# Designs tried in a protein design chat: miniprotein binders against a2bj90. Part 156

Target 1, 235 residues: a2bj90
Amino acid sequence: MSRSARRKTSALNTVLRVVEVFASIQGEGPFTGTYSVFVRLAGCNLRCPFCDTRYAWSLEAGKPLGVEELVEEIARYEPSLVVITGGEPLLQRHPLNSLVEGLESLGLRVQLETNGILPAPARDEQLWRVYHVVSPKDVPVRVPGAKLHPSWVDYARATGRAWFKFLVANEQHVREVAEYVAKLGIPRSRVYIMPLTPEKLDMKELLELHSRIASLAVKWRLNFSPRLHLLVQLP
Key: E = the ipSAE of ESMFold2; O = the ipSAE of OpenDDE; V2 = 0.75 times the mean of E and O plus 0.25 times the DockQ between their complexes.

## First folded at step 19 (miniprotein)

Design OB3 (at its last fold request DockQ between E and O 0.93; V2 from the best seeds 0.86)
Fold by OpenDDE base, look of step 19:
Structure OB3 (fold): chain B 235 residues (1-235), chain A 84 residues (1-84)
Amino acid sequence: as target 1 above (235 residues)
Amino acid sequence: SEEIRKRAEEAIREAQELLKEVIERAKKTGDEDLQWLAKLAEIYLRAAARAYQKGDYDKAEFYLDLALEIIEEAKEMLEELKRK
């Protein structure tokens, strides 16, 4: 490979397409309640009907930001956690590894949100070191083209830095999750169920749905993920 | 297409009729879990109707299918309660 090709690949590895950067409380998964900076990356490999961030589906919806500038912006918030989310963050894997390297150099903890379609991090990637919340879209809710990549199960076993978060509506969905994770050999301690909430729920309905799904989590011996940000009216 | 829109509208109306019957029957049983299923189906069917009104047919279909699954679960529970 010519010196010019290496320089072009290095320059491409330093720019992310970013939709938004904001500070809030992590409302979901194992880090619920953590003061976090959210980095929403542009582009997604799915078109989930229930997606609340459809504006992030196109790569063109994001602005190009340099990794160094983005690290400095994030650091100004003094976050307890950096949450990398978006459409699908792993579509920008190369510059994302550079971002993670920059953030970790400052001692910042990083958590990735992914749909789990793309392969888990390899041992030589900076992404190997961070936390991952994988949200499969093939069970119990089935999005066309969604399939959990098997490497996420292996990554979870090898590192203990992955959790699996499933959207559920009822006990049948919780059963399907329990059967699915048992079949894949995912430890129940790494499994979260989260209520499937449509947009513009009444607060009473939202709370009752949380209560019902939390009770099912106890019954089925699974972890419960709230949608805390919706309950406390944060972004 | 206009045909897809009409089919989605008809399917939502049919689901609303099914849900009405389930709600009426659920109220007569006094079973709290059945009443919750009826309410849950209503929540998702309202989401389907809102998506339809916005022309988001993928979202409308998704929440309609989910509402129909919950309606079917509620019907099964109603038949079990009649046998007791």
Scores: ipSAE 0.844, ipTM 0.932, lowest interface PAE 0.6, mean pLDDT 93
Fold by ESMFold2, look of step 19:
Structure OB3 (fold): chain B 235 residues (1-235), chain A 84 residues (1-84)
Amino acid sequence: as target 1 above (235 residues)
Amino acid sequence: SEEIRKRAEEAIREAQELLKEVIERAKKTGDEDLQWLAKLAEIYLRAAARAYQKGDYDKAEFYLDLALEIIEEAKEMLEELKRK
């Protein structure tokens, strides 16, 4: 599609800045294993040192796409799940609500990935009905400025459509997560711990790290999230 | 800057030397959990070194700090095993 076709969007049309759209498997959290289309939105309000998608940090990294065009592209994949990720997708909240409306009109299931700094959806937003995996970055990984907005706990309690996922390396980190979620009143059934995996681990190291964190999840009665896409070598 | 790079390089090398001692002591114990902690510290220290080589000093510092925390955990476990 030509640049002029995209520039025909008007102030009445909603535009998202999109880094990439691709099909893969959801490798993390409660929907692990689901055939998914990923929509990576540009812009992030954090600079996590462990981030593997740094090319999405700048809002200017995204190409402007109209919501209707994006819905049509997503639908062609026939996904079982649409995963909206980024950067931080809630930086583009208004056009994101329009995208969710379009996807829901086609009966597509949507999941948002967020660092939880910006507030949870209000009841009158289309995002209210979407599934959310919230990944706080202040515990245990201690990213500066990464305070979880308290509305996410209220949202999870009110809707049952939010889960909280934490990167952990060892039992001390799991202990910190357990203390954190207890203090916030987050039920254990909504909590996932996931191995913190640096780049270039061999398969033996990946499997052993997964095994160790999964054993901790059982010990602490928390849910375990793999990084399945790493294990099966998908993007 | 050159000064920041030299400090990071020195800190990583110092951690690598400390880890070598922890790995050897862990092997002598035969304790599988302790040997895993030593391996885990090595995984993150290797990540720190790789990030440093690429000039990603934020990532290098993050993984170095994590490796050092795990090294301290392993040292505490070594002390507990020694008291037995």
Scores: ipSAE 0.849, ipTM 0.925, lowest interface PAE 0.6, mean pLDDT 91
ESMFold2 (binder alone), look of step 19: mean pLDDT 82; pTM 0.778
ESMFold2, fold request of step 20: ipSAE 0.843, 0.825, 0.803; ipTM 0.922, 0.913, 0.906
ESMFold2 (binder alone), fold request of step 20: mean pLDDT 82, 82, 82; pTM 0.778, 0.778, 0.771
OpenDDE base, fold request of step 20: ipSAE 0.837, 0.838, 0.839; ipTM 0.929, 0.930, 0.930

Design OB4 (at its last look DockQ between E and O 0.92; V2 from the best seeds 0.86)
Fold by OpenDDE base, look of step 19:
Structure OB4 (fold): chain B 235 residues (1-235), chain A 84 residues (1-84)
Amino acid sequence: as target 1 above (235 residues)
Amino acid sequence: SEEIRKRAEEAIREAQELLKELIERAKKTGDEDLQWLAKLAEIYLRAAARAFQKGDYDKAEFYLDLALELIEEAKEMLEELKRK
């Protein structure tokens, strides 16, 4: 490879397409309640009907931001956690590894949100070191083209830095999750069920749905993920 | 297509009628779990109708299917309660 090709690949590895950067409380998964900076990356490999961030589906919806500038912006918030989310963050894997390297150099903890379609991090990637919340879209709700990549199960076993978060509506969905994770050999301690909430729920209905799904989590011996940000009216 | 839109509108209306009957039957049983399933179906069917009104037919179909699954589960539960 010519010196020019290496310089072009290095320059491409330093720019992310970013939709938004904001501070809030992590409302979901194992880090619920953590003061976090959210980095929403542009582009997604799915078109989930229930997606609340459809504005992030196109790569063109994001602005190009340099990794160094983005690290400085994030650091100003003094976050307890940096949450990398979006459409699908792993579509920008190369510059994302550079971002993670920059954030970790400042001692910042990083958590990735992914749909789990793309391969898990390899041992030589900076992404190997961070936390991952994988949200499969093939069970119990089936999005066309969604399939959990098997390497996420291996990554979870090898590192203990992955959790799996499933959207559920009822006990049948919880059963399907329990069967699915048992079949894949995912430890129940790494599994979260989360209520499938449509947009513009009444607060009473939202609380009742949380209560019902939390009770099912106890019954089925699974972890419960709230949608805390919806309950406390944060972004 | 306009045909897909009409079919989706008809399916939502049919589901609304089924759900109305189910809610009234569920109230008569006093069974809280059955009443919850009926309420949850109502929540998702309202989401389907809102998506449909916005021209988001993929979202409308998704929440309609979910509402129909819950309506069927609630009907099965209702028939089990009648046999007791």
Scores: ipSAE 0.836, ipTM 0.929, lowest interface PAE 0.6, mean pLDDT 93
Fold by ESMFold2, look of step 19:
Structure OB4 (fold): chain B 235 residues (1-235), chain A 84 residues (1-84)
Amino acid sequence: as target 1 above (235 residues)
Amino acid sequence: SEEIRKRAEEAIREAQELLKELIERAKKTGDEDLQWLAKLAEIYLRAAARAFQKGDYDKAEFYLDLALELIEEAKEMLEELKRK
């Protein structure tokens, strides 16, 4: 059995529980504006009150899908970026590493979205080479059970492949973020602040909130993340 | 549970009354940052009220607490502006 054939066979019959696969733009973080395919994995280890995707909280919300089949489906979209999100994707860590292997074998770029509770990738994981946007939920929004695993900071320093994104409402929240990242040694260049947007904002309110948080980002010398998909009304 | 629901409903109504007064006071100052803070509190309080009506009490509590925090910050700003 050739090395190439063995690699494809090892990914065969690995199963992920998938809620949805769809094309859109990446609306948040360092890859904002990129034509992307989103893969929403089922299961989450948090129950954030503000969660926009509560339908992905239970593993049972996902349908079982083979990794090889999923790679083929994703490839047909011809994405510039594959965004793996959820729930919390790292709850399905083993088959997720298989998915990443398949996507990278096709030259597809991958970004993971995580709440950072589970540890960062080890050097021997396929996830080691993936881009990560880590969204801690213990500051400033203080979701019960949330705690950033310290390995994410080490991973970010070692690889340069992780950024940290925080939901904020006002300057007090930004100050809390600034203190938090300074204490952990996270450089400002890897930190994004993003507006905490409840449902049903009209466009004027959405723009006003974006403008105010962006001004705070400039004032505090942090990166700003929009929620661009909301502004342009994409999923 | 009925008593807890009634207390939450009353807390939202009380916050709505506080906010109406705050918005008017903020407008009189002409201070754009204070007016925004009051508007932002109104945005989150509206989210709390909507969540409460849908029975999503954890979301309602989250946004109510945030709105109340913003109302308190706005009141502090208002007092600072009066001293100037």
Scores: ipSAE 0.831, ipTM 0.919, lowest interface PAE 0.7, mean pLDDT 91
ESMFold2 (binder alone), look of step 19: mean pLDDT 83; pTM 0.786

Design OB5 (at its last look DockQ between E and O 0.88; V2 from the best seeds 0.79)
Fold by ESMFold2, look of step 19:
Structure OB5 (fold): chain B 235 residues (1-235), chain A 84 residues (1-84)
Amino acid sequence: as target 1 above (235 residues)
Amino acid sequence: SEEIRKRAEEAIREAQELLKEVIERAKKTGDEDLQWLAKIAEIYLRAAARAFQKGDYDKAEFYLDLALELIEEAKEMLEELKRK
């Protein structure tokens, strides 16, 4: 059997359930402002009441796409960053590692967004070498079942490739985040606080929320994450 | 359930009335932080009301709880300012 035939057979066994692929800017966290291609994977292990991407909760919301096909589609956008998000992307861990391998072979930078419930990458995974923005949902917003896996702190310390992002509404929330990250040994330089923005806010309200949470970030010496895509009205 | 829905609807209405008083009192103080706190509480309470109208009671409860927390914080600040 030829090399070409073996590669075709392997590609048929590495399939991701994908909800959408689109170009935009990364609006949150350390890579804010970067021209990005977003790959939203189907399936989530949480049902956050504030989730604004509920259409990605079910695995059946995604269409099956072969990893090789997906790599080619992403590459055509010529992105500066590939953001893998979802639902919870780590629910599709095996084919996700294959996707990362393909993207890295083209020299593309990859960032994963995760709620941190499933373990951080092992050293022998392709995901070990990419960037991660971890958004725990057990503090301060306290989503049931949303416990951060401790391996993410170890991973961040070992690699320097993980940041932690928290939705906050007020100073009490920021205090809770500060206590949480201090207890876990997460350096302030790796922590972002981000305004909890309900749907359908007008621009004035969005700016007020951003301004106030940014002021708290300065006061508490934490990084501030905007939701820039909302401010500039991009997906 | 019907009882939980009725309690949520009543709680939202009560929070709306309480927030009106808090906003007015905050405005009279001239305190910028207090006025902002009241404004943010208003944002979350509107989100709770919208979610309730759509039948998303988990989202409604989440935003209502946040709004009430902010209202309580604002009331504490109002009392602190009065004692000073």
Scores: ipSAE 0.732, ipTM 0.869, lowest interface PAE 1.1, mean pLDDT 91
Fold by OpenDDE base, look of step 19:
Structure OB5 (fold): chain B 235 residues (1-235), chain A 84 residues (1-84)
Amino acid sequence: as target 1 above (235 residues)
Amino acid sequence: SEEIRKRAEEAIREAQELLKEVIERAKKTGDEDLQWLAKIAEIYLRAAARAFQKGDYDKAEFYLDLALELIEEAKEMLEELKRK
């Protein structure tokens, strides 16, 4: 098959629907504090009541961007990490693999944020090589239609490039997380709990929520994820 | 529907009354952890009320349920403190 035929089949896998691209600090999970470029992809397979990015739920909320152009845009920020987020990035799996290939060719580290409903990367995908933070929406907070795909547990064991981040409000939620990860055989070192924060909290209330959940993380021997960007008033 | 709206409004009011009682009882114990729990319940209940006012009933229900869970946890703590 000629180089020209590969270019035409590549053309369908070279456009992403992108809501926004911005530089900030990664505020959550294992890469907290990292200077990052965020690529927010459009479209989500969930409708979480607590979602702070509802504007990204529709695919039509994103602009079509070429992968090559997007790689060039990201590279101009000189990021320490590229964070692929959105609604659900894996809804755009094919062009996302092409984006990852482009970013890795420049030596850029990539982290994906996913709700874990769609299958984990296969060994032949470029996505296999990147870091993943999986945020299940079935435990302890239950979003209708959410179920963690079992392949994420297998991926985590095989690669060591996955972490699991759970939203929690109280000690009962932390207990449910501890039981759930024990049942799945997920190491506690790969588990983060994060405070469920409503929109438009004042700084005092935000700190109180962080303090409570951090104390529970210590008590239950789990990692704590802040929402650092909210605490320091960054995007 | 208007029925869903009314039911949500009533449920928020009932939760506000329950929370008020818990806050008053928590103040009498002097237990800081219990007072913090009551404060977090208030945060979620206010989030429910704000969502309701915006017509976001799914969000209102979600945060109301969380507030109620925290109110029940606070009641359990109050009963434990009363037994000591």
Scores: ipSAE 0.777, ipTM 0.905, lowest interface PAE 0.7, mean pLDDT 93
ESMFold2 (binder alone), look of step 19: mean pLDDT 84; pTM 0.805

Design OB6 (at its last fold request DockQ between E and O 0.91; V2 from the best seeds 0.84)
Fold by OpenDDE base, look of step 19:
Structure OB6 (fold): chain B 235 residues (1-235), chain A 84 residues (1-84)
Amino acid sequence: as target 1 above (235 residues)
Amino acid sequence: SEEIRKRAEEAIREAQELLKEVIERAKKTGDEDLQWLAKLAEIYLRAAARAFQRGDYDKAEFYLDLALELIEEAKEMLEELKRK
């Protein structure tokens, strides 16, 4: 590889396509209630019909930001957690590893959100060190082209830094999740079920749905993820 | 296409009629879990109708299918309650 090709690859590894950066409370998964900076990356390998962030599906929807500039921007918020989300963050794996390195150098904790289609981090990636919330899109709700990459199960076992979050509507969905995670050998302690909420639910319906799914989580001995940001009307 | 739109509109209307019957029957049983399933189906069917009105047919289909699954589950529960 020519010196020019290595310089172009190095420059490509320092720029992310970013849709938005904002501070809020992590509303979902194992870090619920944590004051967080959210970095929403552009581009997704899925087209989930229930996606609330469709504006992030195209890479062109993001602005190019340098990793160093982005680290400085994030650090100004003094976050308790940095949440990397988007469409699918792992589509930008190379510059994302550089971002993680920068954030960890400042002592910031990082959590990635992924659909789990792309391979889990390898041991030599900076992403190996961070927390991951994997949201499979193949069970119980089936998105065409979604399949959990098996390496996420191995990563979860090896590191203890992965959790699996599933959207559910009813007890049948919770059963399907329980069967799926048992078949894959995912420990129940790493499994979260979350209400499948359509847009523009009233607060009464939203609370009742949370209550019903939380009761099912207890019955089925699974963790419950709220959609806390919707309940408290935060981003 | 206009044909896809029309078929989706018809399917939503049919689901609304089915759900109306299920809600009326569920109210007569007094079963809270059955009433919840019927309410949940209503929530998703409203989401389907709103998506359809916006021309988001993928989202409309998704929430319609989910509403239909819940309507069917509620019908099964109604038939089980009649046998008791």
Scores: ipSAE 0.835, ipTM 0.929, lowest interface PAE 0.6, mean pLDDT 93
Fold by ESMFold2, look of step 19:
Parts: structure tokens; C-alpha cells; sequence
Structure OB6 (fold): chain B 235 residues (1-235), chain A 84 residues (1-84)
């Protein structure tokens, strides 16, 4: 095969371990409200106690899907946004770059969700051009081993394509987030605080928690992220 | 594991008793922020108890610790209001 043909084959013939693909609304972060297709990749490098998607922790939970096949499936939904999530999607970095290449060739907008432990994209990766919502798990929720890789701050400043989202319960948590992002040099405009919502909240509790965290976001001059899908009862 | 399980069960029960007192005291103050702290502690303590019943002890410990932090915060506010 020529170099051109080999490169095309490599980019489109790789395999991802995929837990689920479904259409819904992006409920969190800067793209809240966008009609999206979610691609949940298997495998995670954390075992967060509050994780809502524990079924994606093991790589064995995913089925092998070819990138070309997956691109075709995603395209049939006609999404406004493709959200790549998991587990931790960057554990499958190489085939993930192939998926991004395929999606970009169709003009589809892509957002990645990551815990930020693995490094930010390099300039020569397809992931460089993708939007990223980075959710560090070391502050305020204090998951052991969840250190944010410093390259994410550099990436966010260089590209404007990364935002940082933090789960918070109260003002003390917001103070901790503010100190953390100031120390790392993360601009306030790139920071979202989001309510830490355990399962089985009634609607009144859910709304009050949202209201309280939104008020703190205004007070601390940070962006607020809802968990909109919970409010409107979508997956 | 059995010792950890027994300690978690007792810790949840102790937190539930502390919270009953904090809720009652918070209600008497009429302070909306204090009442919210007590309610938020209740929310996370319920999550801890539910996780414990399902055998998810890591989740139970996480939410219990959070509830206890909120209970302590509420107790501090109660003492501050007493001094006023």
C-alpha cells in the first residue's frame, strides 16, 4: 500500500471499545442544551466513589467497534454535537484520534469529557482541534491519585478549547476550587462549578441545590453548570 | 472488611442522631442558610445510608464524610449565632 492509502486505512480501520452510543441533550458545561450523540468508551483510570457510570470502568464492558462503522452510526443521528465520554476516553487515545479524524471529515463538532490525568492533546493530534471539558477529581472531592496533568492549562490558554468543571456541594468547596484554579493560573472564564447530586433526589431538592450553587457561581464570578438532563429526565 | 462494615454502620447511625439535633436547633433560629446546611447534610447522609444498604462502602464513606463536614459547619454557625 502507498503511504496515502496506508494512512487512510490506519485512520479508519482501528477499533474502539464502546459501552454505548445514544442520542440525548448535553446537560453539563459550556455546550448545555445541545442535541448530542454520546459515545461512552470503556475503561477508566479512576474509581471515584460518586461515579454514576461505574458500568464503564472495565475495558471488558465495551464491545469492539470499528471506527468507520462507528462514524457511520453517529452520522445517522445528524447530531449537532458528538460527545465522547466514558470511563476515561483518553485510555483509548490512539483509536480515539482516528474516530475524531472521521467525524471531522464529515464536519461534525466534537467534545471530549476527561478527568485530566492523562496529558492534553499535542498539536499534531486530531484531538488538538476538539473541544474538551476537563473535570479534575482532586479538588474539592479529593479522589486519591487524580492529579490534573499541567499540560491542560497550557492547552486551554493556547487554544481556547478547554474548560474545567468541578463538582461542589457548598461555599467551602467553591472556595477550594477558587484557590485551586488561581494557583494553577486557570482563568475564571474557563471554570464551571456544578452541583454534586447523589441519586434519588426529589425535584424540590434538585432545584434547591441547583439554585444554591448557581448563586455561589455568581458570587464567586465563576460559570455555573447545571445537570440539565436530570431536570428534564433524559439519559 | 467486616470491621470496616461495622464501623461504617455505627458511624452512619451516630451521624443520623447528631443531625436530628442540628435540624431542630437550626429550625429554631429561623436562619435560612443554616437550615439549608442541615438539609444538605441530610441529603448526603441519606445517600450514604442508601449506598451502605447496597454494599457500596466506598460511596457510603464518601457521602458520610461530606455529611459530617456539613454537620460540623452547621454546629459552628449555631455557636456563632449563640454569641450574637
Amino acid sequence: as target 1 above (235 residues)
Amino acid sequence: SEEIRKRAEEAIREAQELLKEVIERAKKTGDEDLQWLAKLAEIYLRAAARAFQRGDYDKAEFYLDLALELIEEAKEMLEELKRK
Scores: ipSAE 0.829, ipTM 0.919, lowest interface PAE 0.7, mean pLDDT 91
ESMFold2 (binder alone), look of step 19: mean pLDDT 84; pTM 0.806
ESMFold2, fold request of step 20: ipSAE 0.814, 0.791, 0.774; ipTM 0.914, 0.908, 0.898
ESMFold2 (binder alone), fold request of step 20: mean pLDDT 84, 84, 84; pTM 0.804, 0.802, 0.791
OpenDDE base, fold request of step 20: ipSAE 0.819, 0.824, 0.821; ipTM 0.923, 0.925, 0.924

Design OB7 (at its last look DockQ between E and O 0.91; V2 from the best seeds 0.85)
Fold by ESMFold2, look of step 19:
Structure OB7 (fold): chain B 235 residues (1-235), chain A 84 residues (1-84)
Amino acid sequence: as target 1 above (235 residues)
Amino acid sequence: SEEIRKRAEEAIREAQELLKEVIERAKKTGDDDLQWLAKLAEIYLRAAARAFQKGDYDKAEFYLDLALELIEEAKEMLEELKRK
């Protein structure tokens, strides 16, 4: 068999542990408002206290799905964006690269959400060509075990395809983020601050928190990320 | 352990009492930013109390620590306003 045919056969046998696939809007980061299909992969290398998706922490929570099958399911939605999230998707890096290859072959735009502990894509990975929203969890929220891998800054600079998103509660947190990104050499144009929203806020509180964090984003010349799906009550 | 659980309960109770005082003082100042800090501390303290009642002690401690941080910031602003 040719190398091309062998690659297709290999992709047919590649399996991802998938918790859920669903259509919604991207509520956070640079693609906020985009009609998206979300693919939540199982497994996580963090145990964030504020995590709303704890059901994705264990790899065993995922259903095994073949990459080709998954590509076909995603394509049926005709998405404007495919958001790969989780847990931590890079824990399933090899089959994830196969999924990205399949999605790219159909011309679908892909965004990865990651906590940034594992290294950024290498140039020879399919993941090199997709968009990434990196959410470091060591500042200001200080999740134990969190540490941004330095390759993400190099990747962002080389490709222009990565942004960094931080949960913040107040101006003290924004100051900490500003110091952190300055130390790492992350340009402010690549930085988003997003409100840290506990569960069960009423709509007035949710809007007020968004307003306050958005004002801080303007003051500090950083980008603002809403949690739009919460405001419009979508998954 | 039960000792750790009891200490967490006491810490939440102490934070709730401290926050009551901060909210009262903040309202008297009329300072919008100070009143927001106090309200934000209340939001996170409610989240801590709720998480504690559900047995999620990691989440409870996270939001409690955040609430205490905001209370301390509010107390510092109150001292600054006294000087003026």
Scores: ipSAE 0.818, ipTM 0.911, lowest interface PAE 0.7, mean pLDDT 92
Fold by OpenDDE base, look of step 19:
Structure OB7 (fold): chain B 235 residues (1-235), chain A 84 residues (1-84)
Amino acid sequence: as target 1 above (235 residues)
Amino acid sequence: SEEIRKRAEEAIREAQELLKEVIERAKKTGDDDLQWLAKLAEIYLRAAARAFQKGDYDKAEFYLDLALELIEEAKEMLEELKRK
């Protein structure tokens, strides 16, 4: 490979397509309640019908930002956690590893949100060190083309830094999740169920749905993820 | 296509009629879980109708299917309650 090809590949590894950067409270999963900076990356390998961030599906919806500039921007918020989300962050795996390296050098904790279709981090990736919340799209709600990559189960066992978050509507969905995670050998302590909420629910309906799914989580001995940001009307 | 739109509109209307019957029957039982299933089906069917009105047919279909699953679960529960 010519010196020019290596320089072009190095320059490509330092730029992310970013939709938005904002501070809020992490509303979902094991870090619920944490003051966080959210980095929403552009591009997704799915087209989930229930997606609330459809504007992030195209890579072109993101602006190109340098990793160094993005690290400085994030650091100004003094976050307790950096949440990397988007469409699918792992579509930008190479510059994302550089971002993680920069953030960790400042002592910032990083959590990735992923649909789990792409392979889990390898041991030589900076992404190996961060926390991951995997949101499978094949159970109980089935999105065409979604399949959990088996390496996420191995990563969860090896590191203890992965959790699995499932969207559920009723007890049948919770049963399907319980059967699925048992079959894959995912520990129940790493499993979260979350209400499948349509857009523009009133607060009464939203709260009742949370209550019903939380009760099912207790019954089925699973963790419950709220959608706290919706309940407290934060981004 | 206009044909896809029309079929989706018909399917939402049919689901609304089915749900109305289930809600009326559920109210007579006094069963909280059954009433919740019927209400949840209503929530998702409203989401389907809103998606349809916006021309988001993938989202409309998704929430329609979910509402129909809950309607069928509620019907099964109604038949179980009649046997008791």
Scores: ipSAE 0.844, ipTM 0.934, lowest interface PAE 0.6, mean pLDDT 93
ESMFold2 (binder alone), look of step 19: mean pLDDT 84; pTM 0.801

